# Miniprotein binders against b1l550, part 231

Target 1, 279 residues: b1l550
Amino acid sequence: MRLPEELLERARDIHSEAPSHRIKLDRVGSFGLKVPVEFKGFLLLAEADVWVSLPEGRRGVDLSRQVEAIYELSNPPKDPFSLCREAAISLLEKLNYADSSGVSIRFDAPLQDGESLKYYGVEISSIASDEIINKIRVEILGMTACPCTAELIRAYKSSEIAATHTQRSLGILEVSTKAEHPDPDKLASIIERAMSSPLRTYTKRPDEGGLVIRSLSNARLAEDVVREMIHLFLEEFGHLPEDTHILAAVRSMESVHMHDIYAERSFSLDEIRKEISSH
Short names: E, the ipSAE of ESMFold2; O, the ipSAE of OpenDDE; V2, 0.75 times the mean of E and O plus 0.25 times the DockQ between their complexes.

## First folded at step 22 (miniprotein)

Design lk4 (at its last look DockQ between E and O 0.89; V2 from the best seeds 0.75)
Fold by OpenDDE base, look of step 22:
Structure lk4 (fold): chain B 279 residues (1-279), chain A 99 residues (1-99)
Amino acid sequence: as target 1 above (279 residues)
Amino acid sequence: SREEYLEYRKLLLEAFKLIREAQKLLREGNPEEALRLLEKAFELAQRAFELAEDDPFTRLALWLMAQIRELQAEAYKKLGDKERAKELKEEARELEEEL
């Protein structure tokens, strides 16, 4: 039952009223919006979060304007990097009471894997205030092989390739920068190269054997993977501003335990450069 | 295949164009012409859905179909056909539930 439009003229604007408690809020918005994007030629449906700050003197945010802001920019579909930045700016323009805004866009990014597509998780964000901060988070699954078990088996039986247990591991790279968003495919590649081997969607039996052999020949602890991710990141993205913040992490879904192993390092580019130069 | 994807993309981009034009017509008070464009857009989105083999591409096509049904419902409401508008809204809801 749609209420008559005439009722809108008589209704108090609840959002513009003074709140009972004069407290500023950092983020108020709509989460889980569905928006189309074009990512590297692929048209995809993404999830989007949009938000603004709310001053102490205003009861609520005009949520309809937030939704309109992102949808106006979403047809025709555009790259999610531009969409995030433009929408964040548009939110500040449309909601003049806000001193900050943010947009986050999440989707599974297609990656060519031979003749098929595999997917990795990506979240692209922009936060606008006096400055624009761009954030990207990439998550991709790979395979790790345990070096400890391999060493034990090698000690017991002399073989060129020691048997060991393997598991799926989730690699995570999160980058926050005042520069442009880093290329998520490059980030995904760094994660895959840091692991014992990548995962494949479709494997023939010989190909599967090759992946396992590769993993066994490149056994790594979760700690090794994180360190390798950082090393490879510095090689590829060392040109980013020194105040760029990075989170590198791995969650290993251990096959011999019921719990996961987790390792992470959070750092700025300035901090990690100083650390490496000191050795 | 790459060729199938290119066709899928073409269909959806054309549908998106028609939707933008239809929305403009609705704002201008021309719901009849908007409905003609939306019908064509729905056909294109449906064809794209049929071509889609992977979940991400299927979901986008379904979402677009739902959006078109909602806009059609709005247009019929402006024309005074409340019954048809209700039917189309229900169809839109059903499509969204598949997402």
Scores: ipSAE 0.653, ipTM 0.873, lowest interface PAE 0.7, mean pLDDT 90
Fold by ESMFold2, look of step 22:
Structure lk4 (fold): chain B 279 residues (1-279), chain A 99 residues (1-99)
Amino acid sequence: as target 1 above (279 residues)
Amino acid sequence: SREEYLEYRKLLLEAFKLIREAQKLLREGNPEEALRLLEKAFELAQRAFELAEDDPFTRLALWLMAQIRELQAEAYKKLGDKERAKELKEEARELEEEL
């Protein structure tokens, strides 16, 4: 049964009332929205979360206005970074009781891989208040080769056999900054270059041999992959604000072990520069 | 292939444009003209779906087809055809379940 629309004018606006318990909330919103975006010429279906802060004196959030803020900006499709920031600003304008807003957008970014495409994970966000903080997380798979096993095989056979176990490894870079979002392709490139070899979507026999040879020549501990990611990140993005926060991590899905290995380092640019300059 | 992707992109961008125009017509109380645009938009999105080679491109085309069915349902509801509106909302739900 559909209720008469005349009741809407007589009914209380529950959202604008004060709550029984005057407790502010940090994030109230709609999560898992599907939105179209355009990333570097590719039209993609992304997943978005939108939220605002809720002050202690307001009982609820106008959820339809939240959803409108991002969908009104999503056609024509545009780059996800602009959509993210513009939607966060629009949320504060539409929901003027909020002190802050946020938007996150997740998608699988296409990357040319020979004659085919491969994909890596991207999640961006913009959090607006008296300032805007931009965050990006990139995840991409690569190959790592174990140097410890390579050394044991070398010692056993006097290095006539160049072999070790190789495995898929997931590299992660997260960046939180007041500057514009770093280019996710550059972050993905940093991660791949830190690995023993890239992982290809389809490998012909000559290419497969080359990847294996490269991985054996670039055997690296997971710890050293993380260190290399940090080194390469500082080369490319050392110009970002000093309070920029970074997480660099690797999860290796070890082919000869029952469990994964994980290595991680979080830092601010200010912090890591002091650490490096002490050498 | 690159050529197939460029055609896919062209079809979807035109469908997005028709959707924008149809949404404006619905707000202005012109559901019959909106339906004409939405039928064309659906045709374009369906052709894009048939060209899609990878799951991400398939997902976007399916999602857009579902959005068009929701808008068509809104238009028929404004015309008083509640049965057709219900059928189109169910089709939209089915398309979204494939995502």
Scores: ipSAE 0.752, ipTM 0.925, lowest interface PAE 0.8, mean pLDDT 87
ESMFold2 (binder alone), look of step 22: mean pLDDT 88; pTM 0.888

Design lk40 (at its last look DockQ between E and O 0.91; V2 from the best seeds 0.73)
Fold by ESMFold2, look of step 22:
Structure lk40 (fold): chain B 279 residues (1-279), chain A 99 residues (1-99)
Amino acid sequence: as target 1 above (279 residues)
Amino acid sequence: SREEYLEYRKLLLEAFKLIREAMKLLREGNPEEALRLLEKAFELAQRAFELAEDDPHTRLALWLMAQIRELQAEAYKKLGDKERAKELKEEARELEEEL
């Protein structure tokens, strides 16, 4: 329903009033916006959230100006990292009563998988205030093979069976930094290399057998996947600022259980280096 | 295939360009010319939708088709054709429900 625009002249500007309870709010915004992006030559539909802080003395946020801040930058489609950062800066400029702004953009990123594409989850954020903090979260599925069951089967008397259970596992890397966002493809690669084997969109029976054999040769506990993710991350991204914060995690959908197994470690680069060098 | 994706991308980029031009025309009070561009933009987005080979590409094409229908509805409202505007808004809603 659309009301006549002339009514706006008679109505109070509710947003600029003081609220009944003068309480500062950290995030007030528009969530679930659809925006087009261009990621590494691919046009994709992303989902965005935009917000600003709201001081104690202002009752509301002009939501149309928030949406304007990102939509005016989204056509023509551009890379999501530029869109994210530029929109966060634009929000602070357009809504000058705010002390901070934020933009999150999430999309399924394509990866070549033979002649097909597979997808992994990406969410990026830029939080702007007197500085800009960039965050990226990558989630990708891989295959893990249980080393405990493999050892039990190997040790079984008179057994020559090389086997264990395999399952899908979700690997997660989350990075928060003052530097530029890490390349999500590199983060996805780190996660996949830490797993027992990648997942494929299509395999023929010989290829499927090879994938399983690779998994058996590279059996890992969920805990060891997380440790390997951290090792590989430090090898490639150890140059980031010392106060960069990382979360590395795995959620394993154990095929012989009704429940998932989860392992995680959070750290700053400074913290993990001190930990490693103490051994 | 890569060839089909390159055509898909080409169609959508041209549709985005026509949409930018149509939105400017609507702001400037020229809904007739905006409709001409939007009709071509919808044709391009529809052709891209037909070429899409996976869910992410299908979703983008559908979303764009819905956006074009919303803009067409706005243009017809400015021309005083409330019935046509209502039909186009309903089509936009149906397209978005498929997402």
Scores: ipSAE 0.720, ipTM 0.914, lowest interface PAE 1.0, mean pLDDT 87
Fold by OpenDDE base, look of step 22:
Structure lk40 (fold): chain B 279 residues (1-279), chain A 99 residues (1-99)
Amino acid sequence: as target 1 above (279 residues)
Amino acid sequence: SREEYLEYRKLLLEAFKLIREAMKLLREGNPEEALRLLEKAFELAQRAFELAEDDPHTRLALWLMAQIRELQAEAYKKLGDKERAKELKEEARELEEEL
């Protein structure tokens, strides 16, 4: 039963009331909204989180206005970068009691893999206040081969190509900047190039053998992968503002252990440049 | 194929256009004309769904179909047809559960 619309006129606006405890909240919003986006010519259904700050004197956020703000901007579907920025700004305009807003959009991004498509995870965000901060997180699977086992086998058996165990590894790059969002395909490429080899959706036996051989010839620790990701990132994105913050990480799903190996480095561009120049 | 994808895209973009126009008509108090546009939009979205070969494209088409059913339900409610509005809302829910 939908309550008669007439009841809305008599009902107190609960959201505008003073709270029992006068405490500011940093983020209040709707999480897990479905929104259409256009990414590199592909129409996709993404998940979106939208939020604003709530002042101490207001009991609740008008959540319907938040949802309206993002849906108004999502038809026709547009690129998720513009959608995030425009929606974050729109939220502040529509909800004038908020001093900050944020939008996060998540989807699996298509990546061309020969004649097929593979996917990587992407989260694009914008946070608006007195300034706009753009954030992007990219996650893509690759393959790593263990150099330690390879060295042991090489020492035991003289072989040009040492056998070793291989595993799937998840590479992660997260970038927060006052500049425009970095290109997620470039970030994904950096991660793949930092791995021993990329993964392929469809492999014929000869192609599979080639991938394994490539991996064996390019054996890397999780630590090596993270360092390589940082190196390649600096080459491609060293032009970003010095206050740009980066997280580079790898989670290796070890094939010889029941646990995963994890390695990460968090840094600003200024910090890492100083570190490298000191050597 | 590239050609199939281009057709899929064309169908969905046209459906999105019709939905925007229908929403405007609903706000203007013209639910009858809105329903005509929404019916056409649903047909386009359904055709796109049939062309979809992968999960991402299937999900978007299903979502759009659900959104259209919800808008149709709103339009019928404005026309006073509560029974049809209820049916369409249930159809929308069923489509959303497949997402």
Scores: ipSAE 0.622, ipTM 0.864, lowest interface PAE 0.7, mean pLDDT 90
ESMFold2 (binder alone), look of step 22: mean pLDDT 89; pTM 0.904

Design lk41 (at its last look DockQ between E and O 0.88; V2 from the best seeds 0.74)
Fold by OpenDDE base, look of step 22:
Structure lk41 (fold): chain B 279 residues (1-279), chain A 99 residues (1-99)
Amino acid sequence: as target 1 above (279 residues)
Amino acid sequence: SREEYLEYRKLLMEAFKLIREAMKLLREGNPEEALRLLEKAFELAQRAFELAEDDPFTRLALWLMAQIRELQAEAYKKLGDKERAKELKEEARELEEEL
């Protein structure tokens, strides 16, 4: 039952009222919106979160205006980087009581894997205030082989390629910068190259064998993977501003244990450069 | 295949165009012409859905179909056909539940 439009004129604007407690809120918005995007030629349905700050003197946010802001910009579908930035700016313009805004867009990004597509997780965000901060998070699965077990087997039985256990590992790179969003495919590539081997969607038996052999020949601890991710990141993205913040992490789903192994490093580009130069 | 995807994309991009035009017509108070465009957009989205083999592409097509049904319901409501508007809104809900 839609209430008659005439009732809207008589209704108090609840959102513009003074709150019972005069407290500023950092983020108020709609989470889990579905929005179309175009990512590297692919039309995809993404999830979006949109929010603004709320001043202490206002009871609520005009949520309908937030939703309108992102949907106006999403047809025709555009790249999620531009959508995030433009929507964040638009939110501040449309909601003049807000001093900050943010947009986050999440989807599974297609990546060419031979004749098939594989997917990795991506979250693209922009936060607008006096400045714009761009954030990107990439998650992709790979395979790791344990060097410790390999060494034990080598010590026991001389082999060119030592047998060891393998597991799926989730690699994570999160980058926050005042520059443009870094290319998520490049980030995904860094993660895959840092692991013992990538995962493949379709493997014929010979290809599977080759993948395992590659993994065994490139055995790495979770710690090794994180360090390698950082190293490769610096080679590819060392040109970013020094205040750029990075999180590099790996979660290994251990095959010999019921628990996962986790390793991470959070750093700014300035900090890590100083650390490496000191050695 | 690449060719199938290009066709899928073409269909959806055309549907998106029609939806933008229909929304403009609805704002201008021309629901009848908006409905004509939305019907065409739905057909295109449905064809795209039929071409889609992968979940991400299927979901986008379904979502677009649902959005079109909602806009059609709004148009019929403006025309005073409450019964048809209710039916279309239910169809939109059913499509959204599959997402």
Scores: ipSAE 0.637, ipTM 0.869, lowest interface PAE 0.7, mean pLDDT 90
Fold by ESMFold2, look of step 22:
Structure lk41 (fold): chain B 279 residues (1-279), chain A 99 residues (1-99)
Amino acid sequence: as target 1 above (279 residues)
Amino acid sequence: SREEYLEYRKLLMEAFKLIREAMKLLREGNPEEALRLLEKAFELAQRAFELAEDDPFTRLALWLMAQIRELQAEAYKKLGDKERAKELKEEARELEEEL
């Protein structure tokens, strides 16, 4: 049953009233919006969340204005980093009672893999207030090979050929910075290079053998994958502002275990430089 | 193939352009001209859907087809054809269920 539109003229503007309990809220918004983006020549359907802060004296947020802010900017489709930042700024302009806003955009990014495409996860955010904080999270699957089992097998057979269990591992890099978002392809590359071998969408048998041999030759503990990710990140992105915050992590789906192994380190550039230079 | 993706992209970019023009016409109170543009936009999006090779590309084309049906429904509602508007809105929901 549809209510008569004339009731809108008589109804209170609930959102602009004071609430019964005057408690500010950090994030009020519309989550799970579908938006088109263009990433490196590819048109993709992304998922977006938009929000603003809500002061203690305001009962609700103008949700239609939030949705308007991002959709007005999404046609023609554009680069998701610009969309993210511009929508966050637009939210603060349209919803002047908020002291902060945020936009997140997530999509599966295509990456050339020989003659095929493979995909990795990207989520970007821009948080606007007196300044803008840009966040990016990249997740990509790779292959890891256990060095402990490899060493045990080597010692048992007294052989130069390493054999060990291999498994899919999810590598994660998350960066929060006042600078522009780092290039997600470079972050994905850092993650893959830190692992024992990349995963491919299609390989011929000789190429598959090469990947397996590489992984056995580059066996690494999950902990050392994280350390290598940090090392490679610092080589590529050490120029970012000193207060840039990074999280590097690996979740390994261990083939001989019933559970996952997880390793993680978070740090600021200032903190990690001091830590490294102390040795 | 790369050639098929380039055609897919060309079709969708034109569909997005026609959608922008149709939305302006709807705001200006010209739903009949908006419908003509939206019919063409739907044909382009449908063709792109047929060309799509990977799931992400089929999802975008399908989503755009649904958005065009929603706009067509809005246009018919403004013309007073509530039955046609209802049909198009149901079709849009069916398309979105495939996502």
Scores: ipSAE 0.759, ipTM 0.928, lowest interface PAE 0.8, mean pLDDT 87
ESMFold2 (binder alone), look of step 22: mean pLDDT 88; pTM 0.885

Design lk42 (at its last look DockQ between E and O 0.82; V2 from the best seeds 0.72)
Fold by ESMFold2, look of step 22:
Structure lk42 (fold): chain B 279 residues (1-279), chain A 99 residues (1-99)
Amino acid sequence: as target 1 above (279 residues)
Amino acid sequence: SREEYLEYRKLILEAFKLIREAMKLLREGNPEEALRLLEKAFELAQRAFELAEDDPFTRLALWLMAQIRELQAEAYKKLGDKERAKELKEEARELEEEL
């Protein structure tokens, strides 16, 4: 059975009605959209979330306009920072009942690694209201070497054996700021430099030896990797607004343990400066 | 190699261009001309898929092939060929399942 077409003319616009319970919603949107982007010369398939706030007096959001806001800007593919910001602004223009909007774009970013590529995780967000807040999260794998085990082995042989367990560790930096997004490659570099050694996509035996020696010479606890990430971040990005919020974290996939070790610190630039100056 | 990536990039961008033109034709009620462009776009995306060296590049090419199949299905539906439209929508779903 097909319904009479003139019903479209008579049907209520459910979305514009008032709801039975007048409660504002913070994020109403479409999540998991696939969107093409161009990042540093690479064309990639990203995953995007789009949303707006919904005032207490409006029953629903026009989801087709939300999806339209980002897809209209995605062909030809463009850099994800511009796409994110412009789509967030477009959402507020298209859905004028909202007082805020947001766009989040996730992809694996290529990073040159000798003659090969390696990849790290990136999530870029822009949240628009009477101001724009930019967020970026970077996740990259590195290698850590345990200093406690290294010291025990050294003590056993009086310093002749340089050995300890090594493992993959996931480093995380997340930045929320009113300034432009920090360069994700610089954030990835900070994470890698904080670890005992980087991970490589391909190494030959002489290079593998160097990587291991590097890690043993720079053994660090997960806690100290986080501290080093913070130190390096402040050195490079300490000029950002004082209310910039940062999360620094490491998840270490310990080779001699059945479980992961996790360390994390979140802070604003204002908070961390006061903390450092009080010591 | 870098040279192979540059060819991949060229193919993908040309396919996006044809898709933009085809989408305009579909909105204007010209599904037959849109299908001509979409056939070429699919050939370019398929060549890019065959050239792709890394999973992220194969994923974009596959996604693009699926998008082209969806647009072809829309065009055939406008022409009244519901059987061909159904075949193309199923192909698009199969391509997206590999993502």
Scores: ipSAE 0.748, ipTM 0.925, lowest interface PAE 0.9, mean pLDDT 87
Fold by OpenDDE base, look of step 22:
Structure lk42 (fold): chain B 279 residues (1-279), chain A 99 residues (1-99)
Amino acid sequence: as target 1 above (279 residues)
Amino acid sequence: SREEYLEYRKLILEAFKLIREAMKLLREGNPEEALRLLEKAFELAQRAFELAEDDPFTRLALWLMAQIRELQAEAYKKLGDKERAKELKEEARELEEEL
């Protein structure tokens, strides 16, 4: 039942009222909106979070205006990078009581894998205030082979390629920068190259064997993977501003244990450059 | 295939175009013409859905179909046909539950 429009004129604007407690809120918005995007030629349905700050003197946010802001920009579908930035700016313009806004867009990004598509997780965000901060998070699965077990087997039985256990590992790169969003495909590539081998959607037996052999020949600890991710990131994205913040992480779903192994490093480009130059 | 995706993309983008035009017509107070465009948009989205083999593409087509049904319901409501508007809104809800 839509209430008659006439009732809207008589109703108090609850959102504009003074709150019972005068406290500023950092983020108020709608989470889990479905929005269409065009990512590298692919039309996809993404999930979006939109929010603004709320001043101490206002009871609530005009949530309908937030939703309208992002949907106005979503037809026709556009790239999620531009959508995030433009929507964040639009939110500040439409909601003049807010001093900050943010948009986050999440989807599974298609990546060409031979004749098929594989997917990796991506979250693209922009936060607007006096400046715009762009954030991107990429998650992709790969395979790791344990070097410790390989060494034990080598010591026991001389082999050119030592047998070892393998596991799926989730690699994570998160980048926050005042520059443009880094290319998520490049980030995904860095993660895959840092692991023992990539995963494939469809493998024929010979291809599967080759993938395993590659993994065994490139055995890496979770710690090794994170260090390699950082190294490769610096080679590809070392041109970003020095205040750019990075999180590099790996979660290995261990095949010989019931628990996962996790390793991470958080750093700014300035910090890590100083660290590497000191050695 | 690449060719199938290109056809899918064409259908989806054309549906989005029709939706934009229909929304404009609804704002201008022309629900009858809006309904004609929305019907065409639904057909395109449905064809895209049938063409889609992968989950991401299927979901977008379903979402688009749901959005079209909601707009159709709004148009019928403006025309005074509350019964048809209710039916279309229920169809939209059913499509959204598949997402």
Scores: ipSAE 0.630, ipTM 0.866, lowest interface PAE 0.7, mean pLDDT 90
ESMFold2 (binder alone), look of step 22: mean pLDDT 89; pTM 0.897

